# Designs tried in a protein design chat: miniprotein binders against Protein ANTHESIS PROMOTING FACTOR 1 (APRF1). Part 1

All scores and structures are predictions.

Target 1, 330 residues: Protein ANTHESIS PROMOTING FACTOR 1 (APRF1), of Arabidopsis thaliana (Mouse-ear cress) (q9lyk6)
Amino acid sequence: MSLTELDDGLVRRMAMGAVFSDFGGKIHSVGFHRTDDLLVTSSEDDSLRLFDIANAKQLKITYHKKHGTDRVCFTHHPSSLICSSRYNLESTGESLRYLSMYDNRILRYFKGHKDRVVSLCMSPINDSFMSGSLDRSVRLWDLRVNACQGILHLRGRPAVAYDQQGLVFAIAMEGGAVKLFDSRCYDKGPFDTFLVGGDTAEVNDIKFSNDGKSMLLTTTNNNIYVLDAYRGEKKCGFSLEPSQGTPIEATFTPDGKYVLSGSGDGTLHAWNIENPSEVARWENNIGVVSCLKWAPRRAMFVAASTVLTFWIPNDGESPAPADPPTDQQQ
Positions, changes and structure headers below are counted from each chain's first letter, unless a header gives other numbers.
ipSAE, averaged over its two directions, is called F for ESMFold2-Fast, E for ESMFold2 and O for OpenDDE. V2 adds 0.75 times the mean of E and O to 0.25 times the DockQ between the complexes of E and O.
Where letters were taken out, [cut] stands.
Atom coordinates printed by the task and the answers are left out, and those that the model quotes come from them; centres of patches stay.

## First folded at step 1 (miniprotein)

Design ab1
Amino acid sequence: SPEEVAEELIRKAEEAIKKGETIEIEYEGTKIYVYVENGRVIVEIETDDPELAEKIAKIIEELLKKGVSPEEIAEKIKKEL
ESMFold2 (binder alone), alone request of step 1: mean pLDDT 63; pTM 0.465

Design ab2
Fold by ESMFold2-Fast, scan of step 2:
Structure ab2 (fold): chain B 330 residues (1-330), chain A 80 residues (1-80)
Amino acid sequence: as target 1 above (330 residues)
Amino acid sequence: DEKVYVFEVEGDTVRIRIEGDPELAKKIAEEVEKLAKELGAEVRIEVKGNVIEIEVRGVDPEDVERLAKEIAERVKKAKE
């Protein structure tokens, strides 16, 4: 199973395939495994769900009533996750858990954050990860030890992202600032700072393109910016319809040529950033999208609200499948 | 003599079915309730004829395997 290079035609042919509608609430977070064909979701119903993306099949579901589920990502091992807590933070301090989906065991608790984790990312090159919290700190962790390895204090709601090579990470800060750090010597402070649209345009989320050349930013005022990751120069920008209560989510395609996002009217959009134009627009019946991610190694993306949908290319003329998969398979 | 069926583990929930002598089943149910309270878990016990079904909810995944093993050991001891 090879990843095909994308063009405008292939992007336009993306269409809703498998649908999973048995969630007991809004889906908070989705994450693809970097190398394996796996997706994990976290939801308001306190579930973590594991999916086989090659076959669009639910493999496992676990419920976490004591801590809840919030932000989730895979470790390097396809059976292991990092999940942030929604409940009992003040009494336990157990804001993050390293867990095994294989035997449903929590391998480690990470204590330190005093408020909810809102940003979580795994190092692409080692067993380190970062968390950003409403307690106005970013913490650096090692999966093998309970103790926090590093802490960065900042103003406002943090957003964190590793570069694909794991040598640089970015933190969004109050005032529309994005600061870049060398992962090996982050304690020296940031080596660069980019400014995004002025102090009132807070950054909600940051992602690096796979080639490391571009940075994708979403803002609280419903704008998307694509910056040169090295110099911080704006390459292009897009505006979305306002959404109340749901932050906009955006994703790169794996080749870095396209950006997808959902707007407040429930519409999904795709833009070509090399030839700056909107190349596709999809109306959907799942409402405002809370999660949107393109698969790292496939012509596939997922869009989620209270419903999880898988999108894959069709031939354009192909009719709807005779027996579309619906609901939980078990 | 008590007969204990296989423990079922589903996420954060442990289900236990005990069949046989009501007095021994009651003793085992009381021990399970104590263990669950130590873990901060919610317990529901249902009596259906000669069968006691115990559902423990809200057990952290790390604790669920440990809880199941401890229950199995206590059941084994009680039947000896």
Scores: ipSAE 0.000, ipTM 0.146, lowest interface PAE 20.6, mean pLDDT 79
ESMFold2 (binder alone), alone request of step 1: mean pLDDT 70; pTM 0.611

Design ba1
Amino acid sequence: SPEYLEELIKRALEEAKKLGAKVVIVIEDGKVYVFEVDSPEEALELAKLIAEELGLKVEVKGNRIIIVIEDSPEELEKAIEEIKKLLEELK
ESMFold2 (binder alone), alone request of step 1: mean pLDDT 61; pTM 0.482

Design ba2
Fold by ESMFold2-Fast, scan of step 2:
Structure ba2 (fold): chain B 330 residues (1-330), chain A 80 residues (1-80)
Amino acid sequence: as target 1 above (330 residues)
Amino acid sequence: GSEEEKRKEYLEELIKRALEEAKKLGAKVVIVIEDGKVYVFEVDSPEEALELAKLIAEELGLKVEVKGNRIIIRIEDEEK
């Protein structure tokens, strides 16, 4: 399906399809490949799982008992990932790994962070990536080099994001401040600072829209803000039900016209950003959704808690999938 | 002038960040300013500190000289 045109009707028709419930704990992170129909998940059971999103099928599963799994994203190659570590950080310093899913090999370690990585993003234009850690630093890396290329020190919990052109990156600071950096001369310091309107909560996540015009922020006090990425002015904001111990995630649609988010009551919400209004609401019995992402090139999103769910438009006119046969495992 | 002061502040901040990383690696780092135009790093040679110094010099388009266990990066005004 072409994502050239999304409207309120299509968003409202999104419905749960495939469900994967064999995870041994919460799903920490999900990431889509930019061009290939692939999704990767990381979970509390120390697994990395690779999915074919075209057929909604699990392709591979690997277990990482020494390091664990936490934040994950694809590199530009569909068989390689960057994954952050949960275990042995103090002793090894091996906070980040460059992995091949094809042969289950660790291609490179990135050492330096002294505490968990809570934010991870890949440059859209080159082999650079950024990590933000509870050690109160953001590190800039290159996949081709072991050594850290740059370090930015900050107060509080960092959240980092590249814009879609890779020309600007954003870092969230303590007190609801978001600082913008030129990716080619970040060492000059930020060229702008946005203040998130008196919200004193820490930022969980930052995302840029694909057109570069909007910035999406989620906060620890269960608020979502959409800002003008150029001026820092608030376009709209939404309050969610409180969630204890599970961070919320929000996502843009690929056209940047809609935002989707989970809520502390397990509900999923969709808002039109061009004409600010809630256009869809789905009750979800999988619990509080910790991971939520819309696919880059499909009318499809994934929502994850301890289970992974795939959502596609229910057109109401296509034949419904045949009910799965009752327990043919006997 | 204020422009020359801003250039010095920019370079000092870049150097300070490199020094913080080298210090975490257990390296001794010394900055020497000669004639107000030259910055010199002297580091013990942990592999990671040496690699970081080379990356900084490469990014700035500067020449790196290695003499014993010291890494020297020189920043000078153009003759033009």
Scores: ipSAE 0.000, ipTM 0.083, lowest interface PAE 26.3, mean pLDDT 76
ESMFold2 (binder alone), alone request of step 1: mean pLDDT 67; pTM 0.537

Design ba3
Amino acid sequence: DEEYRKKLIEEALKLAKELGVKVVVILEDGRVEVYEFDSLEEALEWAKKLAEERGYEVRVEGDTIYVIIPDTPENREIAEEIIRRLEEELRK
ESMFold2 (binder alone), alone request of step 1: mean pLDDT 54; pTM 0.358

Design ba4 (from ba1 with A21V K22T E70P S72T)
Amino acid sequence: SPEYLEELIKRALEEAKKLGVTVVIVIEDGKVYVFEVDSPEEALELAKLIAEELGLKVEVKGNRIIIVIPDTPEELEKAIEEIKKLLEELK
ESMFold2 (binder alone), alone request of step 1: mean pLDDT 57; pTM 0.416

Design ba5
Amino acid sequence: SPEYLEELIKRALEEAKKLGAKVVIVIENGKEVYVFEVDSPEEALELAKLIAEELGLKVEVKGNRIIIVIEDSPEELEKAIEEIKKLLEELK
ESMFold2 (binder alone), alone request of step 1: mean pLDDT 60; pTM 0.486

Design fa1
Amino acid sequence: MKIVILVRVPEEVREILEEIYKLAEELGVTVYVEGNTVIIVIEGDPEKLKEAIERIKELAEKLGVEVEIRIEDLSPEEIEKALEEALKRAWEELKKE
ESMFold2 (binder alone), alone request of step 1: mean pLDDT 62; pTM 0.457

Design fa2
Fold by ESMFold2-Fast, scan of step 2:
Parts: structure tokens; sequence; C-alpha cells
Structure fa2 (fold): chain B 330 residues (1-330), chain A 99 residues (1-99)
């Protein structure tokens, strides 16, 4: 399937469709499967929930009271997940679990992290994955082996991402620094370092665009930066209303032409990054959005707070979103 | 060792009704709960005494709510549990490789 090609008109027509409001607390993490029409969520009620995104239907729910649920992502198989733990880290050491939702089994425990995992990413090309923890380490894992394959010690809160080819990974760290590593010889140290122009705030999250040309950074001082992935030059940047209790997530569209994010006032924003400008702004009643991801193969995104919402194009029933403020266009 | 309790009901709605109550058992005993359709699966770390307590509570709750349940118990030795995980992991890897 080819990637969905977007234009400003289609982005502006995105509107809230299906809503799931039966969560027992805030949604902490959401993840799409790369090829199958599936979404997984983790929540404060210690549930993992599996959704069919083609039909906007909840398929499964599992509760994990001993370990809790925190960060979650799919492996390459659509029935298996990697999930990080919220509870009993000191007593069990079981910071990460490999789960089969097909059989409802725990396939493997990954021990080593001394504090919560705040960043988790699956290799796009093999069965390796990375975790970044508040223990100020990044660990590299192989799904077939319970022993840690590698460890990197860093300053500050790590955020990790693989590029689309799995040949490079990036670690964002204290001081607005992003270090790039060759995934096959990361023990040689980083081959490049990017700086986000003197911003001293910690990075919350880092993502590569699917075409590999751009990097998306969100910071603790509520700024979004889009960098050229090869040169590290700032392509554009945007500021959001402050959010004290909820880290802000941003997402690329699959074609890499747009970025979406939520603001501390509960507003959702969309920006065109090829012609830097805010193209859409949506007000809603779901509160501050903690999770925001665009589906890899559809004109669809999800936005989550204590409720999970699916957004799809409206064919002219709803009015267009409010015009963006002129001073925010770049 | 780990004990797995599988509870089957007649409908997904009945299974969901039992979930809030299974949640209380999980809070007390430190168990993991899975729900699939009309089936609830409890994974308990610990002793035969923990199992007896969980089963007694499940039976009491089902009777109070008028929910018909079928209960199956699997007790695995450390070796059996390790083999189960290794076999499931190998099967999962084979499925990925065939793709």
Amino acid sequence: as target 1 above (330 residues)
Amino acid sequence: SKIVIIIRTDSPEEARELLELAYKIAEELGVTIYVEGNTIILVIEGSPEDLERALKEIERIAKERGIKVEIRIEELSPEELERLFEEALRRAWEEIERK
C-alpha cells in the first residue's frame, strides 16, 4: 500500500469520529502496528487495549496489576507487544515484558533498568529494540535473549528513535543535543551530534519522518523543532501553551509534510513543514492530549487524554477549523 | 512457581462484570489479569494458599452475581514454565521469519 498523500485541505477536514471513554484513568501510551490495522493503548487503570482501526472497534483488554502498564509498542508480529512496567521495579527488576496477545502469555522478561522506562522503540528491520529510562541509561535488547545486548549511560532524560531503515538511531539528551549512532557499531560512539540552537530544555520525544529527511523534537519548555535529519539544521519551530502535568506528544503525517501536536490549553494544531505555516487548529472538550499519533497507512490520527478519540476526514458536514494566528506562521 | 487460573463465562458481558471483582483480587494478591472475549485469565505468583484464597473469592462473587463459570487451573513447575516461554517465543520467531 502506498502512503496516503495529504494536502492542506484534507488536513483541515480531519474531524473527531469514534470515541472510547471507558478508561479508568489517563492514557499513557499509544502505538500503531506498522503494517496491520491495529492500535494498542496503555492506561493508568493498568490495562492494555487492542483496537481494530479499520472498524474503530475494541478487540481485547488485559489488566496487569502486578507490573502496571506504561510504554508500549508492537513487535513485527501483530499479536505481540513490548510493554514497560510502572510497579514493583525494585522487587522484581522486571522493567520490560514481551507479551503475546494471541495466547495471552508473557513470553519474556527484560531486567536491568533501575527506574521507569520513558522511551521505547522497535527496530524497523530486525528483532532489536531500545529503551530509555529515568535511570539515565539506554539499553539495547534482542527479543530472543533476556540478557541486555548493550548499554549507554547518558546525562538527563533519554529519548530514542530508529530511522526508517534501522541503520541509524538517535538519542536526544540534556541541553538540546541529539546524538546519531550507527546501529551496527554504536559502541564506537556517535558519528554526529546536532544542537537545537541553544535550547537548554530537556527533550521529551524524538521521531524520524518516514522519508528519513526530517527529525521531530518536543521539549519540556513546550517547543517543537523540526530538523534536517542529515545536516541537523532547523527547518522550522513552533511554541505551544504550557502544560505542567502532561508531556506533549507530536507526530508526523506519513508523507512527512505535516506535524501535529496538542497544546496545554487542550487545542490541537497542524503545521505544514514544507511551507512553514499553521494550517489547522481544533478546539475540543477532551482536555490536554497526552498521546497523539497519525496512522502509518491511513488518513487517520488518534488523540488521547482520559478518552481515546479517532480522527478521520469529514466530507463537508463540519465547518472548517478556526483560522490560524498570523504570528505563529513560520 | 506460577499458577494460571482460567475462568470461562457464557458471554463477554459477564466476563466484564467479573473484571472489577477480579481487580480486587489482583490488588490484594499481586496477580496479572487477562481478558479475552468470555474468558478471564489470572496469573498468580506464589503459594497454594494464594490459589485457595483466589478460587474461594471467585466462587463467592460468581454465586452472588448469578454468573455461571467454568474454571481450569494450570500449575507449572519452574522448568515447565521456562519451557513454555521458550517454546512460545520460538513459535513467535518462526511466525515472524515466515513473513
Scores: ipSAE 0.000, ipTM 0.335, lowest interface PAE 12.3, mean pLDDT 79
ESMFold2 (binder alone), alone request of step 1: mean pLDDT 69; pTM 0.604

Design fa3
Amino acid sequence: MKIVILVRVDSPEEVREILEEIYKLAEELGVTVYVEGNTVIIVIEGDPEKLKEAIERIKELAEKLGVEVEIRIEDLSPEEIEKALEEALKRAWEELKKE
ESMFold2 (binder alone), alone request of step 1: mean pLDDT 63; pTM 0.486

Design fa4 (from fa1, 60 letters changed)
Amino acid sequence: MKIVILVRVPPEEVREILEEIYKLAEELGVTVYVEGNTVIIVIEGDPEKLKEAIERIKELAEKLGVEVEIRIVDSPEEIEKALEEALKRAWEELKKE
ESMFold2 (binder alone), alone request of step 1: mean pLDDT 65; pTM 0.513

Design fa5
Amino acid sequence: MKIVILVRVDSPEEVREILEEIYKLAEELGVTVYVEGNTVIIVIEGDPEKLKEAIERIKELAEKLGVEVVITIEDTSPEEIEKALEEALKRAWEELKKE
ESMFold2 (binder alone), alone request of step 1: mean pLDDT 63; pTM 0.491

Design fb1
Fold by ESMFold2-Fast, scan of step 2:
Structure fb1 (fold): chain B 330 residues (1-330), chain A 81 residues (1-81)
Amino acid sequence: as target 1 above (330 residues)
Amino acid sequence: MEKTIEIRIRVPPEKVREVLEEIYRLAEELGVEVTVYVEGDTVTIRITIEGDPEKVEEFIKRVEELAKRYGVEVEVKIEEE
């Protein structure tokens, strides 16, 4: 039940539904809980916001003025999060926090990073997580202890991802290289290296498909690549319009058959990767999308700029770029 | 860390942003570290840091004065763990 089966028709019928426009700045990060119908957002207004995705309803807002908010993800418990800091990094070293949203407590601080965390991922199988920072390190953590469990030093901007089984993790590195590590013996170094066709651009983000067969890369020169996760061979690639300083995010659908991405001109695109073709394109009125994720267990995605939008299938009509229903706006 | 103070204020929805701005101004002025969350019509201020108790006490007093000025109800709860 963790996957949804999609076809081109359903993807084309996706349309903007609920809209939340009361943010005080750009949304930096969004994360779905794997099993519960919950979404969390982090924003420039220093808020973390919790949403019920079944009812498209905001449940809670928490403000973090001392540390700010940046990258965020759920732990295995729907009441707790990992959030990275924007402020006071040099003085406190408190670059990451383990938070309870249930009673609004900071449970633990993780110290060590010297600069902003730009990539954050939770292990799918245990209480471990990884962070990649502009300080040119990747750190491995355990929620149960505040001490860093491992550190890898790199020459570029790191992006990190666990595969769906948590047995392998990938680190994107300078020069379009992606290195694969065994989670149990990463100290031995990578067991494989993939090259993104000789591209010299940095990788902004890396994601594994839920079936573990594909790897999705976005680059600083506005290209998307889908690789075979075992062999590193390019399955397909797409070029986007340049953005004005906003990194473009891309997402798999849960069945791994489609990729969606924003573009620098504010459009959203959907491609079928099994029969490589663009199946849908939406013009939207929210500007360049900084966050884009498909829900793990629903025909639903969210797209965010300074505005958070929920997208769901529209019954029977063409997927025209229409304004969201007035009754569903906050 | 081991001690937590929680202040709850029932605020009309149209006043929430205004009250939040005032609370954060007070926290910054007094150097008190607070986490604020909003659930329905209730604004909750949680103080979990063990710092200067005189500044924490002054912060609580000024929040109560702010609440009185806006005509809203205040509850203060102290937890020690």
Scores: ipSAE 0.056, ipTM 0.592, lowest interface PAE 6.2, mean pLDDT 82
ESMFold2 (binder alone), alone request of step 1: mean pLDDT 70; pTM 0.649

Design fb2
Fold by ESMFold2-Fast, scan of step 2:
Structure fb2 (fold): chain B 330 residues (1-330), chain A 81 residues (1-81)
Amino acid sequence: as target 1 above (330 residues)
Amino acid sequence: SEKKITITIKVPPEKAWEVLRKIFELAEKYGAEVEIYVEGDEVRIEITVRGSEEAIERFIEELEKLAKEEGVELEVERHEE
C-alpha cells in the first residue's frame, strides 16, 4: 500500500465530496480498515454501516436493537468488527461484541465492563484489543476467547491506544497523566509516565502518529495537545471552541505531519506540526463535527455529525470563494 | 458444587510487578481472574477463582507460599455461587 504524501497545498485543497444524510440520528463513531478501502459507522439509530471509500458507496447496514451501537472498529479481517453496547449493560454485561458483517452474525460476546466503553483499540499486530470504560477499568481481550485476559483499574476515565507498530500502548489517567506499557509484558506495569502539563481535565482520546513519534491528546476542557511520544514533551497545543456537550475528535494525517480537528463553532482546522502553523480552516454546513478521521492510505478524511461527509482534494484549481471570518479569528 | 473465593494482595509498585508475574502463572493454571488496581503509591491485586473446594484449597496454599516468599500479605474472602 502507498503512503499518502501531503503538503500544505494539498491539505488546503481538501473539499467536501460525497455526503450521506440518511442516518436516523447522530453518528457516534467511525473507523477505517487499516489495509482495505472500507469505513464503518455507528449511529443513534442503532445501525452499523459499511462503506466502500474508493467508490463512496454504502455497502451494508445492520441494526442492533438489543445492544445498540457505540464504539466500533475493524478487526484485521475487512468483514468483521468489534462493537461496544449502549443498552442493557447492567443486566447482560455484554459490553462488547465480535461481529461478522458478511453474514450478520455475532461471533463472540465479551462480558465484564459494568458501564459504557468510551475507548476501543485493535492491536495492529495480533488478535488482541483493549477497551476503556466509564467503570474506570481497561480490559485486555483476545478475539479467540471470551475470557478477559487482563484488567487494570485506574482512577480517571481511561482512554487507550496502541502505537502503530503494536509494541507500546498508552493509557490516559486522571490529572493529565499518560502511562506507557510494553504490549508484550504489560503486567510489569508502565515503563514511562507523561504529564500533559497544565491540563487537569480528563483525556477524551489518545492517538499515536503512524511513525510512532507523536501522540495526540484531546481533553474534556476543549484543548488538543501533540506530545513527543518518546519524551512526553509538548510539541504544540490548540484551544477549541466549547462544543455544548458534543465530543470533538482530532486526527493525524497518515504521514504524521498534520493534525485536523473540529471545533464547537462548527469549523474544521488543519495544523502543520512540523512547521507549526494553521494551514487551513473550513466552515461546514453539517454543524459540530463529532467524528473526524483521515483515511490511512488516501488523501481523504471523513467528518460526521448527523451526516457523514467524505473530503477529498479539489481536482482543479478554481478561484477560491471569498473567505468568511471564522469565530476563531474574532 | 462450585465455590468462589476472592484474594487481595496489596504491595508497593516496586514489588507488585514481580509478584504479578508469578500470580499470572498460577491464575493460568487454576483458571483464575486477576484484576489490578493502581491506587497512588500502592498496587492492589485481586484474584478471583471458582472451582471445587479441593482446587480452591490448593490455589490458596500456592498463593500463601508465594506471599511468604515475596514478603506480602493475603486477604482472603469466601463466597458461594
Scores: ipSAE 0.000, ipTM 0.213, lowest interface PAE 15.4, mean pLDDT 80
ESMFold2 (binder alone), alone request of step 1: mean pLDDT 79; pTM 0.742

Design h4b
Amino acid sequence: DIEEVVKRLEELTKEAIELLEKGDTEKAKEVIKEMLELAEKYAEETGSEEVKRYAELIKELWELIEKGDYEKAKEIAEEIIRLAEEFIKK
ESMFold2 (binder alone), alone request of step 1: mean pLDDT 80; pTM 0.756

Design if1
Fold by ESMFold2-Fast, scan of step 2:
Structure if1 (fold): chain B 330 residues (1-330), chain A 80 residues (1-80)
Amino acid sequence: as target 1 above (330 residues)
Amino acid sequence: SEEKVYVFEVDSPEEALELIRELAKKGADEIEIRVKDPEVAKRIEEEAKKLAEELGLKVEVEYDPETNTVRVRITKPEKE
């Protein structure tokens, strides 16, 4: 299980490689498989697409016209996915599907959500997963059974994440609050609550670093925050340019030392979070990214808009990195 | 290799046959037609088999108990 350990030089050498521009609309969601060299995308054209990341090659396209595609992630098996629905939610109740890409079968429907799923997370240790919906609920599921295993009602738009060990999960909610739950006894309520900021902006997304030390939050006011995952104390924060309807996307590197984010001006940024400084800034021609994720086992990330791009270290003709901005008063 | 798979739910045989013709022209490797009505599915199977024979494609029909639908799968035959 060799994870790539990064340094500032390697991060600065990341450059756009393979490009896939045949999507019929915006890419909503991307997910890497945890162990296999695979990526899945969901987009506005109702497609799920499977990619080989080792060879930067598209393997399969499936079109889902009845339900559409929205949030997607791999299960532990590299041929199966969980995908949320865009269409026909009120008539079918079929908000989530367990799919096999091998034979294109729907293995299970998960019914219950009354509005779109906006957050989806697979347990790192078992066949459980969580979904957060605009219906103001978080549901806990098991891939092996149709019935919802648990439900939590919240104010506002939830975002959910498991920690690396699957022992804790976090739910971000209205007012910048993040509630932490013990995954074994979540029905007892949260064991801790972190407050992210004093501006009451909603948290758009939440992620744990793989080392378990940090929590990454993106907000609707175009800020990203890195918190201590145990204490909830702010380690650092960065402000990005606003965009007209696309939330800021951000990702950890697998070693937890760096954060990358998009910006409303279409620029990509990388920060060292151990010594908080901007180490790289890339201008690109794909516009504001709707998806940004670093591969779990490679020096590689993907950035997506209506176009999917793979980024890898370039030992050759990389453009010089932009000067980092002054990081004061945070 | 790029595999192009199309999944549709239809309510009529006419819609299914039109989709099969159009998607085969676009180079589809697999077309899956899902049907709730078993009588519509039977008509689709019968007409799709005739069309597939004309186009050199394979047709398979399967009931999916998880979705309570009939699946009509049209695929390219194995090359040997």
Scores: ipSAE 0.013, ipTM 0.464, lowest interface PAE 7.3, mean pLDDT 82
ESMFold2 (binder alone), alone request of step 1: mean pLDDT 75; pTM 0.676

